# VHH binders against Methionine synthase reductase (mtrr-1): the designs that were tried, part 4

Target 1, 246 residues: Methionine synthase reductase (mtrr-1), of Caenorhabditis elegans (q17574r271to516)
Amino acid sequence: TKPFEVLVVSAEFVTDPFSKKIKTKRMITVDFGDHAAELQYEPGDAIYFCVPNPALEVNFILKRCGVLDIADQQCELSINPKTEKINAQIPGHVHKITTLRHMFTTCLDIRRAPGRPLIRVLAESTSDPNEKRRLLELCSAQGMKDFTDFVRTPGLSLADMLFAFPNVKPPVDRLIELLPRLIPRPYSMSSYENRKARLIYSEMEFPATDGRRHSRKGLATDWLNSLRIGDKVQVLGKEPARFRLP
Below, E stands for the ipSAE of ESMFold2; O stands for the ipSAE of OpenDDE; V2 stands for 0.75 times the mean of E and O plus 0.25 times the DockQ between their complexes.

## First folded at step 1 (VHH)

Design f7 (framework vhh_6fv0_2; at its last look DockQ between E and O 0.02; V2 from the best seeds 0.00; counts 0 for: pae E 21.4 > 2, placed apart)
Fold by OpenDDE, look of step 2:
Structure f7 (fold): chain B 246 residues (1-246), chain A 125 residues (1-125)
Amino acid sequence: as target 1 above (246 residues)
Amino acid sequence: QVQLQESGGGLVQPGGSLRLSCAASGFTFSDYWMYWVRQAPEKGLEWVSTISGSGGSTYYKDSVKGRFTVSRDNAKNTLYLQMNSLKPEDAAQYYCAKSPEYDFLTGWDESYDYRGQGTQVTVSS
């Protein structure tokens, strides 16, 4: 099923947002409008929000790739006819006709810790021999512990990596190939009545650590926090398996 | 031959500031990540801060974040550590260290690094 648009009709804090002692919680209500008739939610069901990546982070990545100036130009993806890759294909989570900005905003998970293949690409994309060496270590068999300890465990994002290695300029096409699909985020409904679903969520935060200079809120948390009454958002129906990118 | 020479240590009161320097020679300074490490009495060597070759990336021990700033002047082959709001627990012999391998995080290994003779930092009322 294709994502559909719902309307935010309420958004409020249910706890003190300024308290450092208690975890912040918010309540959001969305109106399904005309789609409500097609939806048969049951207690315990979840709303699957199509959460976009942060614009600033997307811009940062695109800039590092050297393609920020063309980020909004419509493009058509194709397979390089000279590719030696076996079973080369356009990722299923990416539209053939799209823009770079759209892909990095709605299709690609830039928050997930980069895998070793992606780190290898980063290593190949730097003019700094020291950066290259370290990145090659991280993606090597010998560097497995370091990879785990410094990249995977702390959950460093692509942006974190690029920040840490300032001379890395990855090719955007390789990022599109290797970045995982950005998946919708589920939130359990506290209630569903009169075409409206209510959800309560707690903030998720990742502390500053080695490789991550600043604390960061979860992708979905940060996005939900930005929602206001009147906003229109994309959600999936009951079956995530039927997800299509907007 | 790799040579590192630390300076700038001294006696300060709690809350005071010091700026450490490390003069490097015998290698292409800008090609290497540099470290500050310290050893307090009856304690082992501990990592304090790391800075990349270009200076674009810096990392700090949690206990010194916000108080210490690492920097470098590649033209002068010099590493710096600005230490503000010093605490008694910061008292130690401070060493400049060069890693033979590039490590942007806390992968510092005492067994592989070159260090200077160090400079003493004392924090006392």
Scores: ipSAE 0.000, ipTM 0.219, lowest interface PAE 14.4, mean pLDDT 85
Fold by ESMFold2-Fast, scan of step 1:
Structure f7 (fold): chain B 246 residues (1-246), chain A 125 residues (1-125)
Amino acid sequence: as target 1 above (246 residues)
Amino acid sequence: QVQLQESGGGLVQPGGSLRLSCAASGFTFSDYWMYWVRQAPEKGLEWVSTISGSGGSTYYKDSVKGRFTVSRDNAKNTLYLQMNSLKPEDAAQYYCAKSPEYDFLTGWDESYDYRGQGTQVTVSS
């Protein structure tokens, strides 16, 4: 499955965006252009949007890794020859030759809560021994309740953990290895006519909550809300494969 | 223009208590993680505590866990550190610090956006 580019030709609010009692509905129309010639979409069919990670959050993470200044340099990914694991491989969702900015923007899910293996990497990457002890505790049986209460349940992102532990400076190669794949998001088409797909979606804004510094919003919804007429977006016509059957 | 002003330090006996305050201005206080960090004479800067913007998530240095409590009053734009059972090893200049902006990484250290002038804590008989 290969993504293709479509053009945003309309972006509007369907209900009053200032109403706090009525949910705001937004409508986006995308033009498939020449890609429409071979498409057989019907209303209700899913289209998968390749939602990029926010540029400022990507820059923040790369800055903490000490690599923001080379983020746009073309790099060749390879297996670390000092790796202990015989099955160490370049992640399949990342191209062998790419840029760090591209990887963190389009390939890696930086918003999903870090698992214990990644938190262990953060522990080994801090210059502060007190931060290290706390992060190691979160990875242990003793710290399981705190991990659930303060990391997993509130859904802290990698950026949140880097805010929580300001002296952590993780190696970028370990993040590429351990961050999960960023999966395209499905949206049902309300209509498809004259090469144009219309999507209607709803968003509820929540106040800042535990573990978050700002209003609670989904990555895909925030991105869709940012789209304007003339923007180009990448889409997939089919659900992306996660695993191959034996 | 971000400003952080610490207060509440002083001289206390071992086992005593102090409550530190940090008055914040120039930013939307409730949107930012806040930290208490300290520096003892001839030692490096040490992280002491972290609190999320809502105040719901807190983390502490192991040696102060159970003795120190970080809290915040977002209506007053004020961060607090309640210090109980103070030990000589807790003597230090205490600083209030703010989490960085994604695009504006300034301040005295890239790990923190800004810190104040600090408040001195002395523990002796």
Scores: ipSAE 0.227, ipTM 0.643, lowest interface PAE 4.3, mean pLDDT 78
Fold by ESMFold2, look of step 2:
Structure f7 (fold): chain B 246 residues (1-246), chain A 125 residues (1-125)
Amino acid sequence: as target 1 above (246 residues)
Amino acid sequence: QVQLQESGGGLVQPGGSLRLSCAASGFTFSDYWMYWVRQAPEKGLEWVSTISGSGGSTYYKDSVKGRFTVSRDNAKNTLYLQMNSLKPEDAAQYYCAKSPEYDFLTGWDESYDYRGQGTQVTVSS
């Protein structure tokens, strides 16, 4: 199915934040508007949010790649053997002209901890021999414990890695190839009435730790917490067997 | 030993501004959500604003939205509330509060939340 836009009409606490016996939960209400006539929803059905990456992290990454100044210029997206797993979900009649900002904001997962192939690209993208040696160790067989302790367990993102290795300047095309696709996030509706859906989520936070610049929640939670009345958000309907991003 | 100390209250005319501060100690400030709450005479405790541990997410009661701004400086262990366009109904004792202990393995700690001594905001004339 294809994404559509809904309107945020409330964002509030479901539980008293001072209650010691109830974990804090948040409730967001979205208005389906005219889309409600086309889609039938019941309580318990999932709504899938197309959650954007944070603008500050996108800008930081694009700046380190040396492409922030052209981030909003149009470029042509094409399908080839090297990029098929990223672009296989593009609608069949669309050869999208897109921008780097759009790709890194809505299409690529920049929060998932880098895998070994991406770390190797980072190692190849620095002129600092100490950085290169350390990054090669992290993607080596002998470095698996250190990779787990430094990268995987702390949940470091690409931005965290670039902060930790300031001389790494990765090629943007290699990031596009290797970053996972950003997938819509499912949330169950607690109620649906008069074209409005309520959804409830629990808040989880990743505090500042070794290598992480500051505390943060997961991508979807942090984004949901940022929503204000009047914001418009992209969602997918309840019927998709396979989810796609336009 | 958790300690919260509010300051910055005072007397202001309608439409005026005040900036409240909350100095925190005895805990890792950046790990916790912080809250502003208030209590007027003859009224119960009323939630005003919330800020996440990182400061990346902020929330407001509808009646103060657009007029109040919550912020934090995690390097100084300080929480702030910028109050603009103050109205007589904003007059109250303002408190900052710390969320429960957060434990990723066991969920929220069920110990009591900590709250400061408060600072008085008076809006008159």
Scores: ipSAE 0.000, ipTM 0.097, lowest interface PAE 21.4, mean pLDDT 73
ESMFold2 (binder alone), look of step 2: mean pLDDT 81; pTM 0.829

Design f8 (framework vhh_6fv0_2)
Fold by ESMFold2-Fast, scan of step 1:
Structure f8 (fold): chain B 246 residues (1-246), chain A 126 residues (1-126)
Amino acid sequence: as target 1 above (246 residues)
Amino acid sequence: QVQLQESGGGLVQPGGSLRLSCAASGFTFSSYAMYWVRQAPEKGLEWVSTISYSGGSTYYKDSVKGRFTVSRDNAKNTLYLQMNSLKPEDAAQYYCATEGLDWYSPFLEDSQFDSRGQGTQVTVSS
């Protein structure tokens, strides 16, 4: 399915005044416009939001790859001629002709902890022997517990790994190959009337007292909280097609 | 905004010890993992240590493992690095950093990295 654009026509915070804990609820209304004629929604149905990766994090990754200066130029993806994979192919979630910024903002899940194959690429991409040794330990068979404790359990993102290993400069094509697909996030509609869907959602934790929020746990919620009247967002009207078979 | 202020550096002889501190503000300290990183004159920024948000898990660069101990006091919003058996190769400007933020501006550009604070200088010599 192809995403389409809807307009934010209402956005407001609601605080529960009777809670002993601060619970923040947000209500967002989106207008489907002309797309409403093609959709049949009932309360409880899900809208799938295409949540973008944060621009600053995308820029950081692209800068480390040495490609930030061409990030907005059209490019055609191709398989690395030196790959040893006979059936290697362009990932299905990435358009063949696109921009690097679009790929990293919309198509690739840069927040999921890197798997061991990606850590191997990071090890191959550093000029520092100490960084290489550590990264090789993390992706070795003997290092599975260390990988789980250092990378997986803390939920280190690719950006976190690049910050921790500042001499790692991975080829952007290897990141496109190995990063998982960024999947749209479902939110149930509390109402749908006259082309407009209303969403109500709650934060499970207290807002950051110091004006900061958790990116790892709250990326989609933080993005929704940033929406204002007049914003345009990309949505899917039904669960995105997903290939789960080998 | 995130503010991190390092202290505790100084001059020490090889084999000596120092304890670094990092005072954090502008975010919920207890909800984020923290890093110690260092910048040696001949190399770029190097990761030294990581501590989980609760303090229950710690990780170290190979060359400092067994000599350095990272810890945190969430009630005081303070991160520590106990450095023992210091070697000349440990001489560097030491910085603390956090992860899991919705922005990465302190290191997005070289100039933005410096906004994280001045760091604390560790010199290992006689």
Scores: ipSAE 0.000, ipTM 0.138, lowest interface PAE 13.5, mean pLDDT 72

Design f9 (framework vhh_6fv0_2)
Fold by ESMFold2-Fast, scan of step 1:
Structure f9 (fold): chain B 246 residues (1-246), chain A 125 residues (1-125)
Amino acid sequence: as target 1 above (246 residues)
Amino acid sequence: QVQLQESGGGLVQPGGSLRLSCAASGFTFSSYDMYWVRQAPEKGLEWVSTISSSGGYTYYKDSVKGRFTVSRDNAKNTLYLQMNSLKPEDAAQYYCAAGYEPLTFDWSEGTYDYRGQGTQVTVSS
């Protein structure tokens, strides 16, 4: 149930010349090492990757919160009755000492489009009255079309919102409260031999839409594409609180 | 297919004025917020101004407030940026962007390139 480290031992391309939809597939092999003795995997079983948020994006957000200079100092986390995220971030621990950089890199989903409650916090955190007015409009019933077209449909992230609204300086505590938990990503193993799991996936790119010239790739796909031989990655061997039938 | 074509840049002395234009096609222009962004030599991309789809809301980077005015003509599918009292720090390649396009910054690479030619603004004596 606790995440553990595995080693990337190959990263290769596979081409299907008869494919009408997918032109290139990617293949990653990870070595479980000694952890293989603790887990019984079969081909087709899921392995959960702990995909980190990009360092530049994390740094941008922390700088806007005015806390980048203390991002690596230890902070004590405790359970807030109104916040279930802390317990979800640290399974089996009600209290944990961590850093802001660690929280924003591994624990919080900063890539998910902000909901209306978070946009309202952004509105409260700007010194610019026009930015505030626009952000409040995006939270209103009259702004539903603009919220869908501008935020939800394009998959706008928190960093993207902060880029578009440069005078917004949100309190870091409110972001920790309102950002969802970053969930490990499941991938089916194509094979498992000699303690090594092989994963084959298709390169994904979000399609361009009306009013958008550029495609955006998913966080997990971008991260997998960045992996090289010798890299160490964190994985979860089985889903917590799920019982496997006999 | 979305197309945005910037024009109106040039060389101007400090204190001078320029009016940039952006001609839009291939999408419902009146339905999208529009943006002006700039990229100076050896510096990162900077947001400059935003105008809402209706033109009812505008907002600006602090350093250009009172000097720059963004506007749009939805009947002509055209976005404008009136730049007055230009300073050397305003020298940059200027780009327009539709809706979510300024929000496609590549956080892994730290870049926002390959969005077209833009229009060059140079401020020197």
Scores: ipSAE 0.014, ipTM 0.409, lowest interface PAE 6.9, mean pLDDT 75

Design n1 (framework vhh_nb_b201)
Fold by ESMFold2-Fast, scan of step 1:
Structure n1 (fold): chain B 246 residues (1-246), chain A 123 residues (1-123)
Amino acid sequence: as target 1 above (246 residues)
Amino acid sequence: QVQLQESGGGLVQAGGSLRLSCAASGFTFSSYAMGWYRQAPGKEREFVATISSGGSTYYADSVKGRFTISRDNAKNTVYLQMNSLKPEDTAVYYCAADYTPWELFSEDAYDYWGQGTQVTVSS
C-alpha cells in the first residue's frame, strides 16, 4: 500500500448562522482522479492522510541542529563503523537517499513526547550547566515522576523541549536515530461519489493538562484547516501494512 | 483578571524604527511563551516573532534580521524592536501569550491576546 496524490477541489467552512456560539464545521473535498477506479469506498469508510509536520516546527528543529542551510540538499544515511548498534543509524521508515527537510516533514514523528533516551541526548548537547542538570534529572530513575508530569503527560514535543532549553543543539543524526515514524491519520468520508471524497469535521480541542495549562489542537486538524483549493495531498486507500490501528 | 496591553505603535517613515511593548498581568508571566502577531488591512493575521520562558527566539522570515523580540520578567513585559521598517510592515500588532509556543502559529490556540497597536509605515 503506497500513498498516492489527490487534489483538493473544495475547502469551505459550514457556519451555523443561528448559533449563540459560532459553530463552524470544515468541509474538504478531494478528487481521486484515476485512482478512483481501484477504490470502492462507501460513506463512513476511512481515508488515510499523510499529514506533514508543520514547516515552522521542522525549520526550528533543523536550525537548532545547525543544518537548516543544507536541509534541501540530497543526503545519504551512512553507517558509522564505530557504532555499537549499526542498524539504528538507518531506520526502516527513512529513505537512504533523501533530504533532511523531507525526513523531518514526512517521515519522523517530531510531535510525540521525547523518551528518556532522547532527553539524554539533549542533556549531552547543551553547554549550559543548569539545562544539563535538569535534563539529566528528567531522564534519571530519581526523576521518573518529573518526566511523567512535565514531559510525558502534557505531551511536550521536541520543539517544545528545544524552546524551553535554548542552549541545546542536538546532532541531527541522533534525532533521526531516536525519533519514531510518523503514522498516517484516518478520517471518515461523509460522501464518496464521482471520484470525489468529502470530509466534514469539527474543530477538536484536547484538554489542558497541569503541564500545558490550555487545550491543544491536533496536528491533523491544523493541517486540514490549512488546505485550499488546488492543493495536492498524499493519501493511502487502505490501512498501512506496517501499522495496526484500533 | 488577565490582561495584555500593547503600546509603542505610531506613524514612521520607511527605514525608521519603533519599539513595541506589551505589559502583562494576571498570570505567571515568566512561565509563558510570548509572541507578536500582525494583521494588515485585508489580510489574515500572521506570525511575527516568539520568545520562550527561557529566552529562545524564533522569527518569521519576512522580519528576520530587522526585528528583535526580548522580555523582562521583572517587569512582566515583552518587547518588539522594529528596525529598517518597510511599508509592508504596516499592520495592527498583537501581543499573545501561550504555554505551548508552537500553537502561537494558530490564531485560535492562544491563551491570551492583547487589543493591538497600530503601526503605519509611510513611503
Scores: ipSAE 0.000, ipTM 0.278, lowest interface PAE 11.6, mean pLDDT 76

Design n10 (framework vhh_nb_b201)
Fold by ESMFold2-Fast, scan of step 1:
Structure n10 (fold): chain B 246 residues (1-246), chain A 123 residues (1-123)
Amino acid sequence: as target 1 above (246 residues)
Amino acid sequence: QVQLQESGGGLVQAGGSLRLSCAASGRTFSSYAMGWYRQAPGKEREFVATISSGGSTYYADSVKGRFTISRDNAKNTVYLQMNSLKPEDTAVYYCAVEFTDYLGQDYWEYDYWGQGTQVTVSS
């Protein structure tokens, strides 16, 4: 099932933006227009938003790969057979012919912490012996505690890893193969009337003691908060079993 | 290495205005939320305002209608315009960058703080 475009027709506060006891709640309304047939509404049903990666983070990653200057050129994706299994295929969430900007903006989850296989690629992509040694430690069997404590538990992104290891210049094709699919985010519909879905979503309450949030707004919440009347967004009317972006 | 540098603090009479700036270096912050916090002597650090990467803003009730947060992503800088200042606004003001990362259903935060800038409002 392919995402379709809907129009933002309102965005507003439901509750006080700052409250020590109550999460800030916002409401956004999207107009399905001619795509109303894609949605069979029942109370509690979710709409799934395709949240794009931030442009500057995408640019940072592509620049480190040495390909930012060709990011908008049509490219043909090829999997390296030396590192793939015999039955390896181009990932289902990426088109064979597309642009690097499109892939990294809409298809790949660049925010999720890299797994050990990707860290190994980063290790092989650095000219600095100290960086290589540390990255190899993190993806070794003996380094599983360090991987958990340094990478997995704190949730370091690929961009965070590249910032920490400035001499790592990974091949872009290896990132395309190893980065997970960017999964659409579910939001419950509070109502659906006249082809318009209304959604209420919450932000984290700030901790009283130190002014920090325990679970602050992530990429999806920041993106929803940025939406304005007239914006067009990509959605799915049902949970993706095997989501594939164009 | 990440650094946040606050500026614009100082002495001001009640009812006056100040504009604080926070310049971030060492990394691009345009995709992350940024905020202002303050701490008066003998009190806990208090939230003041935050701005998302897309420009959505949230304010503490005590400053709502008087303070305005804004950002300039090209300069990697966040601002706090403070109007109608009161003696109780006297505090050290801190800039913070909020890093969020996705890990399944868990989100992990990295908060970076500046060294602070003193604001003193005389009666």
Scores: ipSAE 0.000, ipTM 0.106, lowest interface PAE 17.1, mean pLDDT 73

Design n11 (framework vhh_nb_b201)
Fold by ESMFold2-Fast, scan of step 1:
Structure n11 (fold): chain B 246 residues (1-246), chain A 127 residues (1-127)
Amino acid sequence: as target 1 above (246 residues)
Amino acid sequence: QVQLQESGGGLVQAGGSLRLSCAASGFTFSSYAMGWYRQAPGKEREFVATISSGGSTYYADSVKGRFTISRDNAKNTVYLQMNSLKPEDTAVYYCAARYSPTFGLYQSWDSHAYDYWGQGTQVTVSS
């Protein structure tokens, strides 16, 4: 249900990461400690890692919203009582009392390509008529092909969109409302012994696209590769719940 | 350099309406909660209404159903639409800004919670 903390107790490369002809494999072992009493794992079971968003991307987005200066101050979420949304509720993946930095680092998927409702908010948040026209086009029924070709297929993130449209300054509350949950990533355990889970994974990389100037590895792979002995990570023992009608 | 500039006050008959505006500069308006307070001669300053950075509103019991607070982040302006005005609404109305982000309703509100204040605008309601 709720994530819990485990300790990285080993992290090593199975294959030389500088070899261009051999796929790099990484082996990580995490210690569940006292949480092992709550969970019964067998080899092959999935462990779900809560992968944080990169600090530079979080800072970039919060700076564009004009809230980076207050990102570490406690804030509170509540429902607008005048909302027309039936059974409106605070998203279950954010805490009612928290900080903007925590929400954007651990709760909101800022790396997933923004949907058309969020692009509409971006269009309404720019003072530049050319940016507004283009963003409104991407939201229209006639713009579906452009949206797919420009945003969805290349996998542009919110940060990529804000870089492409420098005059867009979206309200942070609308981003909290519209960004999807940052979903924990599953990895199969190769072994589970003495309350320690071991996993092996292969690297993957995405090439540079029209919206990104550099090639990059996937979010989870980049983060897993950064883990060192002594690091604390958040995990879920079960697949995150999904509801059609909450 | 922070400034809050109120406008729209004046003389109006009981039962009438006025719209107050407060133009803000020198800070990131969309990150601030905005509020309206009033003070009648010889009385303490009292809370009227607030709007969070996220657009959630909260009103004093004395003005519920008659006043509406709103904001326009593109214009860095907060508004107070006052309907069904009564002589007891006569006061100097002050715009206030609080730089702690609260996305929703403030349950407890008093003048001590605000960081910046405007100079005020006079509202006089004749009988």
Scores: ipSAE 0.015, ipTM 0.177, lowest interface PAE 7.9, mean pLDDT 78

Design n2 (framework vhh_nb_b201)
Fold by ESMFold2-Fast, scan of step 1:
Structure n2 (fold): chain B 246 residues (1-246), chain A 124 residues (1-124)
Amino acid sequence: as target 1 above (246 residues)
Amino acid sequence: QVQLQESGGGLVQAGGSLRLSCAASGFTVSSNYMGWYRQAPGKEREFVATIYSGGSTYYADSVKGRFTISRDNAKNTVYLQMNSLKPEDTAVYYCAVGSEWYDLLTGEPEYDYWGQGTQVTVSS
């Protein structure tokens, strides 16, 4: 249920990581510390890593929303008073009291391709007539093939869309409303010994996904490859059921 | 708006070194896949090196151990350090930027923009 912190105690390459002729495998070992006493893990069991969004991508998005300068201020989220829903609630994957940086780093899936409702918000957020026309086309019934071919199938992220349409400045509250929850990533433990879990992965091996394979694989692999001895990472010992990030 | 400006090419003797620079504007280098490609006279363009958003790097077998790709996020610039140059390294070198992911089946990064290229000539 609640994420807990584990320590990276080794990060090793099984094969040459820069060889084009050999599949690259990397081994990461994490120490459960005192949490090991509360958990019953066996080799082959899944551990769920809370993979953060890249800081530079988060900063890019927040800057385009005009809120990067307040990104680290504590914010108390509330239901929009203009909502038509009498029982509307703050999304369960976002804490009521948090910061914008924390939300976009740990809670919101910014790598998942925007749906048509979010693209409509992007269209409404630009005064450039060419950008607005193209974005509205992607939201239209006649543009369904274009949306599938150029947005959904390639797995374009929100950052990709903002890069392609540089005059779009979306309201941050609409992004919080429409971006999906960032789901912790499962990895099978290759071994478990002395409170330490060992994970072996390759660039072609990846955790189970929900249909966002292209985008999600790149993020998780880059993050795992960036881990160094001494890093602290957040994990869940079981698949999230009613999950809220700290 | 989006520009890639290459520099650092020139003439060098076999065994020498050169450092290529690619200054980017209109986008953030660290949020994108950055790569170097080259095209030798009478040949098709070939992959040289790439750096991913997370800092991972990959090299063509022909340059592995001799070339190093790096970036300076503060300067929004990517570099290619070329050591132990050989006559067969003679080519026009291109800087490229693309999406943060690649085609997992082919292993090739997808690129959106290319620089104008810089000539590297290695004398025997």
Scores: ipSAE 0.000, ipTM 0.090, lowest interface PAE 21.1, mean pLDDT 74

Design n3 (framework vhh_nb_b201)
Fold by ESMFold2-Fast, scan of step 1:
Structure n3 (fold): chain B 246 residues (1-246), chain A 122 residues (1-122)
Amino acid sequence: as target 1 above (246 residues)
Amino acid sequence: QVQLQESGGGLVQAGGSLRLSCAASGSIFSDYAMGWYRQAPGKEREFVATITSGGSTYYADSVKGRFTISRDNAKNTVYLQMNSLKPEDTAVYYCAAYEDSLFGWPTEYDYWGQGTQVTVSS
């Protein structure tokens, strides 16, 4: 399924963003333009937004991989035979010839907490013995509780892990193979008329907090809140296909 | 990069007033939204007030009518005028600078000051 571009034509609050009584709700309206002719939507139908990863986090990760300087050059994707043993996947919507910036911005879920196989790669990629020991502990069977308490439960991202372990310089190919697919996010349309879809979404009553232990907004909510009139966003009209290794 | 430094905190009697200042150094200040947040002992950091790059202001319900946020782009400074202070306003007050959006919120990836202590005695 190929995403297409729509235009943000309004973005507004439905409810008081600082009320303690109700959740903050916002409304985004997107104009389908010429794509409206090929779509049949009813209120309640889902539209799937391709939520990009933040540019700052993408640049940070690519810099740590030593590839930020070539991030916009064309490259060809291939599956490493070694990683097939751990069920690695290439995102189904990524063309085999692409750029590293495109992959990390639109195709790979860099915000989801890394699993133990990825933490093992981080351990193998550090020059610091203390970092390596700690990372190996976290991805071991014996470290299950620590992994849950310090990685999974607080929802640490790959960027968080790289910040905590500054000497880790992972190979970019291993990240591409082990990071999960970035899945387009479904939102129900509250209305669809005159080529324009409206969606209402809920967000926290309070602004983002300063720490992971504290509540914070997710990637999709932060991105939707950043949208301004005139922005172009990528959407899918139907649920993305599931991808399996051949 | 942007560095933020708060000042103006201190000890004050209930019913009194304080004016907090946050001076920004580094890159251009006028492109950022600026906010004040506070954290009392044993509590989460909470929103107090924000001012957008365009000058729009928003306040937490607990401080509406008592606090006023303002900015001086020529001095790269944001202010929080706090009137009718209550003991429950006692907290460390933090300044934040973040990229302005329709209703953007600062994250750990935005700029934060070191905080300034405000203590309101009974």
Scores: ipSAE 0.000, ipTM 0.115, lowest interface PAE 18.4, mean pLDDT 74

